# Designs tried in a protein design chat: VH-VL binders against AP-3 complex subunit mu (apm3). Part 15

Target 1, 249 residues: AP-3 complex subunit mu (apm3), of Schizosaccharomyces pombe (o94669r175to423)
Amino acid sequence: TNEFFIHVLERVSAVYQPNGKLAFGTVKSDMECKCQISGMPLLLLSLRPGTKLGNVRFHQSVNLKRWKQHPDQIEFIPPDGKFTLASFQTDFATQKSLPVVVEAKNKLDGRFEVRIRNTGKKSVENLKILITIPQALKSVTVTEGNYIFRASKYTHMEEGILEWSVKKLAWTSPALVLTGFLAPLKKDANSTEESSSYSKLEHLDLQYKLQGSTLHNFKVESLKMLNHPDKKSYKGVKHTIIAQNVSFR

## First folded at step 26 (VH-VL)

Design zb6 (from za2 with heavy chain T59Y V107I)
Fold by ESMFold2, fold request of step 27:
Structure zb6 (fold): chain C 249 residues (1-249), chain A 126 residues (1-126), chain B 107 residues (1-107)
Amino acid sequence: as target 1 above (249 residues)
Amino acid sequence: QVQLVQSGAEVKKPGASVKVSCKASGYTFTSYAMNWVRQAPGQGLEWMGWINTNTGNPYYADDFKGRVTMTTDTSTSTAYMELRSLRSDDTAVYYCARDLGEYFRGIGTYPEFDYWGQGTLVTVSS
Amino acid sequence: EIVMTQSPATLSVSPGERATLSCKASQSVSRDVVWYQQKPGQAPRLLIYDASTRATGIPARFSGSGSGTEFTLTISSLQSEDFAVYYCQQYYDWPYTFGQGTKLEIK
């Protein structure tokens, strides 16, 4: 009946090198909680021994004295409902590969193509592919999902970001494909005459989420109610990976 | 004019190695993937692998992994394929083939071969 | 790995008529199929990519169709220069395999 839910949101930022290897990456994690325990509970959340929460910021209710003495124990009096218990940062380990792989090329006559595959064993959700468009965009087709073009307001070129959104990419799905066509550039500023000149696309970024964890040596071991040791409560713990800033260098 | 010019025919004994060159001209060499494909006499085409000409990273088909090395020299716009421990069933015409599209920065491509070299006959005989 | 099976092995057709060449994948390859033409003593030539898109400079008599596991190359109103061997290749998944070829001959 008395329940406390912990959702660890692991926000990954990664940059990949041309050779396909990780150049660098970070994980910014939030422990988002929902308290449905009656009264004024004094809770002790125990993490796996040896856990370190780098650059941690705690909810105002956390007993910092206990944390300083035992960095794997978080003592607090939660507010009712939803709150963020802790925010912390870790390095993204290279042995933990992100599952979405992209292939792309610039073709003839202003045509370009972007292909997305899920090489993991879990479905990927809320996939966004942000494609930098260097000149006027003529048309786009996608095999799945939706797109919107967000033009830059600060240039006289029709540059911008093409956002391709896919709600779910199952690991058994075929590659998803976006095909786009750039409009030809004008031959000069005073002419309506078009040329066959096309700029090369170079950049795209990925965003998505999936269930699972990137963290090593992080685990919620127990939750105890210190001021009511006879009461029992249900503890739910869930991890979500949010790839929020995946780019290529 | 896009052109791929390969090195001349070679005759080798079993156990030897061969290195085939493919010199590109008429386009930006480092912007397009280079593939290698072979064809045994009277047989079909067999994909051997490709190399990212910008990064130098090769990708080999399983049947050739361990025996093949693909490299580039960007200063001369030349791709190379070396096949070691030759067997008589390696007798074939070896082609280099360009992929038709330019890379995005740091992102891989997939095969659509718009220009091919003239082919290099490698004969392996005892 | 994905096996591409072409049929027939040899197709005899008269000039001016229509040829239909088949390519079947051992599993779905979506639309990730290309077609090449190869004449004796020559390197292959790109005809069709993305299953149905003609490469630059390819005559309109060449058309491709198909999705999933079954793909077709159709040549309408055959010309004398069209008698050659035709290969399909999938690029859906590594390694990128070819079919064994269909030889198009003069009947």
Scores: ipSAE 0.524, ipTM 0.736, lowest interface PAE 1.7, mean pLDDT 86
Fold by ESMFold2, last read:
Structure zb6 (fold): chain C 249 residues (1-249), chain A 126 residues (1-126), chain B 107 residues (1-107)
Amino acid sequence: as target 1 above (249 residues)
Amino acid sequence: QVQLVQSGAEVKKPGASVKVSCKASGYTFTSYAMNWVRQAPGQGLEWMGWINTNTGNPYYADDFKGRVTMTTDTSTSTAYMELRSLRSDDTAVYYCARDLGEYFRGIGTYPEFDYWGQGTLVTVSS
Amino acid sequence: EIVMTQSPATLSVSPGERATLSCKASQSVSRDVVWYQQKPGQAPRLLIYDASTRATGIPARFSGSGSGTEFTLTISSLQSEDFAVYYCQQYYDWPYTFGQGTKLEIK
């Protein structure tokens, strides 16, 4: 079999401006590996020269002396099967933008609208839009996906988070739309109708998964077996971005 | 009573600049986006961009980047559009237009212009 | 960029008749279309947004429909004050382009 697989997972919390530009963000990354190489191979994983991994924590098999002398090289003897080789922070590439664009408004009579589009070239998966709801909902309509309202446990039962879930947002998809209506506030001393007063919606957050893209400039360059230099192994490298908390300022 | 009142007509020479004002009344100025649209004589409408009236951040259509500056004065509820390096084909009526609906905090909007200014004729001639 | 094409360029009708104005997008714009009316010497007026929703104060004789690439504005019983130029605009993608207009005229 003699195969070694590396899955780089980037977990992102980001704050974006209205035009989709990054204001700031944090990225925590893991190199999750699967070793199908027999024997006790001594492996050297080479990254792009000059790569800097922040706050790195390695698997116990990593030669720390070599890494400190050559920070773009990771020497180790892998266990069989699945393991985490490294956990680290990575630089957020300054010109990268996440592909999900949100537009939203408070309209008349407690109506609000949230629009979401994919401006990238790859599908976005497991999209969740978390909308902060300041008063009772009357109704919700979505063009795609499902929704659930999660009431706040510690306030009156009419505030909470409206969670809109979409399994896949293709790059060729039209904008997806959620339309909602707030119920009027009750300030009726002697009226037959509800108050026309409505709180404004102000906040939402995004969560999603994006395959095959990165927010950093590091690259896996090579994998070599040092103790059997004429023996060749197959390496596979995959990248996934998990946007855990994308918010807007 | 939503109203947008623009500054008066102007005559300019090629290479000059012009600054058009748009004073808003009858609503909370900082809660609604302000857009600028122009119309050359006998021609259709052209969207120029918008400004976030709460943050002061402008967003320009590509054809106008580098030549236009949009600003606001929230104390007077007034939006401004300045167009530089004027050419004869910049002769047009310039409109301010309010977007329908109030912002979510820090989230962009899209054009549905429910109230317009009366327009400002800018004539560029040598 | 998305091109919005209106037809006909000019539509001549009598008061009381039905007028149908067309707007075609060069690619799908979902339902992201607005309609404006502009009378001579006046600023544009919002008629229809979200392809089919009448703006506040717009008479019921104005109706919008369509999705994707084809949109229509219908005036069911034309009044004398309805003779104007009508514009569509898409807000699906930047830049937010207008159609070239349809002039609705008497006779």
Scores: ipSAE 0.485, ipTM 0.729, lowest interface PAE 1.9, mean pLDDT 85
Fold by ESMFold2 at other seeds, last read:
Structure zb6 (fold): chain C 249 residues (1-249), chain A 126 residues (1-126), chain B 107 residues (1-107)
Amino acid sequence: as target 1 above (249 residues)
Amino acid sequence: QVQLVQSGAEVKKPGASVKVSCKASGYTFTSYAMNWVRQAPGQGLEWMGWINTNTGNPYYADDFKGRVTMTTDTSTSTAYMELRSLRSDDTAVYYCARDLGEYFRGIGTYPEFDYWGQGTLVTVSS
Amino acid sequence: EIVMTQSPATLSVSPGERATLSCKASQSVSRDVVWYQQKPGQAPRLLIYDASTRATGIPARFSGSGSGTEFTLTISSLQSEDFAVYYCQQYYDWPYTFGQGTKLEIK
């Protein structure tokens, strides 16, 4: 049929402070398109006025002179089928924070807990919580999802990454909890510390996907076919946030 | 043994400030969150906020923002809470309380207060 | 903010009897509730965390239960030292609010 599809993918790397405030972050975005318009259409994509596409790289078909003069307009002749129209950076520091909140503690006798919840209004998909484990892991319990332990190949301490996977974290869900226990360290004859048999966990990272949301006020306003103004075509626009690496400071 | 020892009782006039100290011993001070909780005479407990003892960053309950300052001195393992612009309804016992469990780096924690100071009575009267 | 409402305000019970103290949240707090005991002139003492887990050194006669909006603290065989004020606190969302307390008195 006579349609053009745009999927805006926002790939996010972020570092957060304990209070949930962003310390720093980057958003690397792609406009992935699929052209189902016959012939050689000359298309004009108009973005929300004032839109800035930082460090942008365009598909070869884009009229760079027009974009230079009108940065919210992208004129191009698309190839048939799938292609990437633009790759760029946006700043999300002025936006709402990401919706997944994490709290965690090292408790007594090598027990630790990690708690996650969704503070947004849309489900979070394909959530992975990557917990750095500093010594042998005795047991793990999760309230939902699956886990796998990926040992480090190059250490003697049975260190590794505990990967907790949750397919969907609904905004109405109660906090999900992982409880784990470390195996004791071997005693050192010189140790006087009561908790010296257990190392402290310190790090975790998050990965997930959020459909139908944007971190920035990026919007496609219109798509026009300049060389055949009498023809009608349909556009579809979809947004996805991919949190690739969310860590904590 | 874990112990939290607070400074002595204080009598203040409205408009003054008070600074309460809480000296910790028997554990690694910088590994556990420190909280402040108050209790007006004959009333219940009110959480005031906490301080990350590793970073020195405080986090205040909304009712106290603008009037409270929480700090630490890691060299003496001491937490401080200063309340400014005192009113008569600030008359209360002020407690420091340690959170159960050690931090993950840069990750928030949740209250389970396993050790408390003895309390400091602050009386605000004309 | 989340309001924690305790009932009754005062509960009169004889030693050796069972006491049941209630704590209701204004919205779901999952299992994110702790219980404290406070005797006159003393600081609070941690009893129960994660709604049902006894803290170190707490006698087995203390138990907690509940999820969502409704939580209970049960003392199965009251001892003379158990007559005190009991507080619940939620840690689901900021600010971390306390209930107003239930005073447990000798009947």
Scores: ipSAE 0.436, ipTM 0.656, lowest interface PAE 2.1, mean pLDDT 85

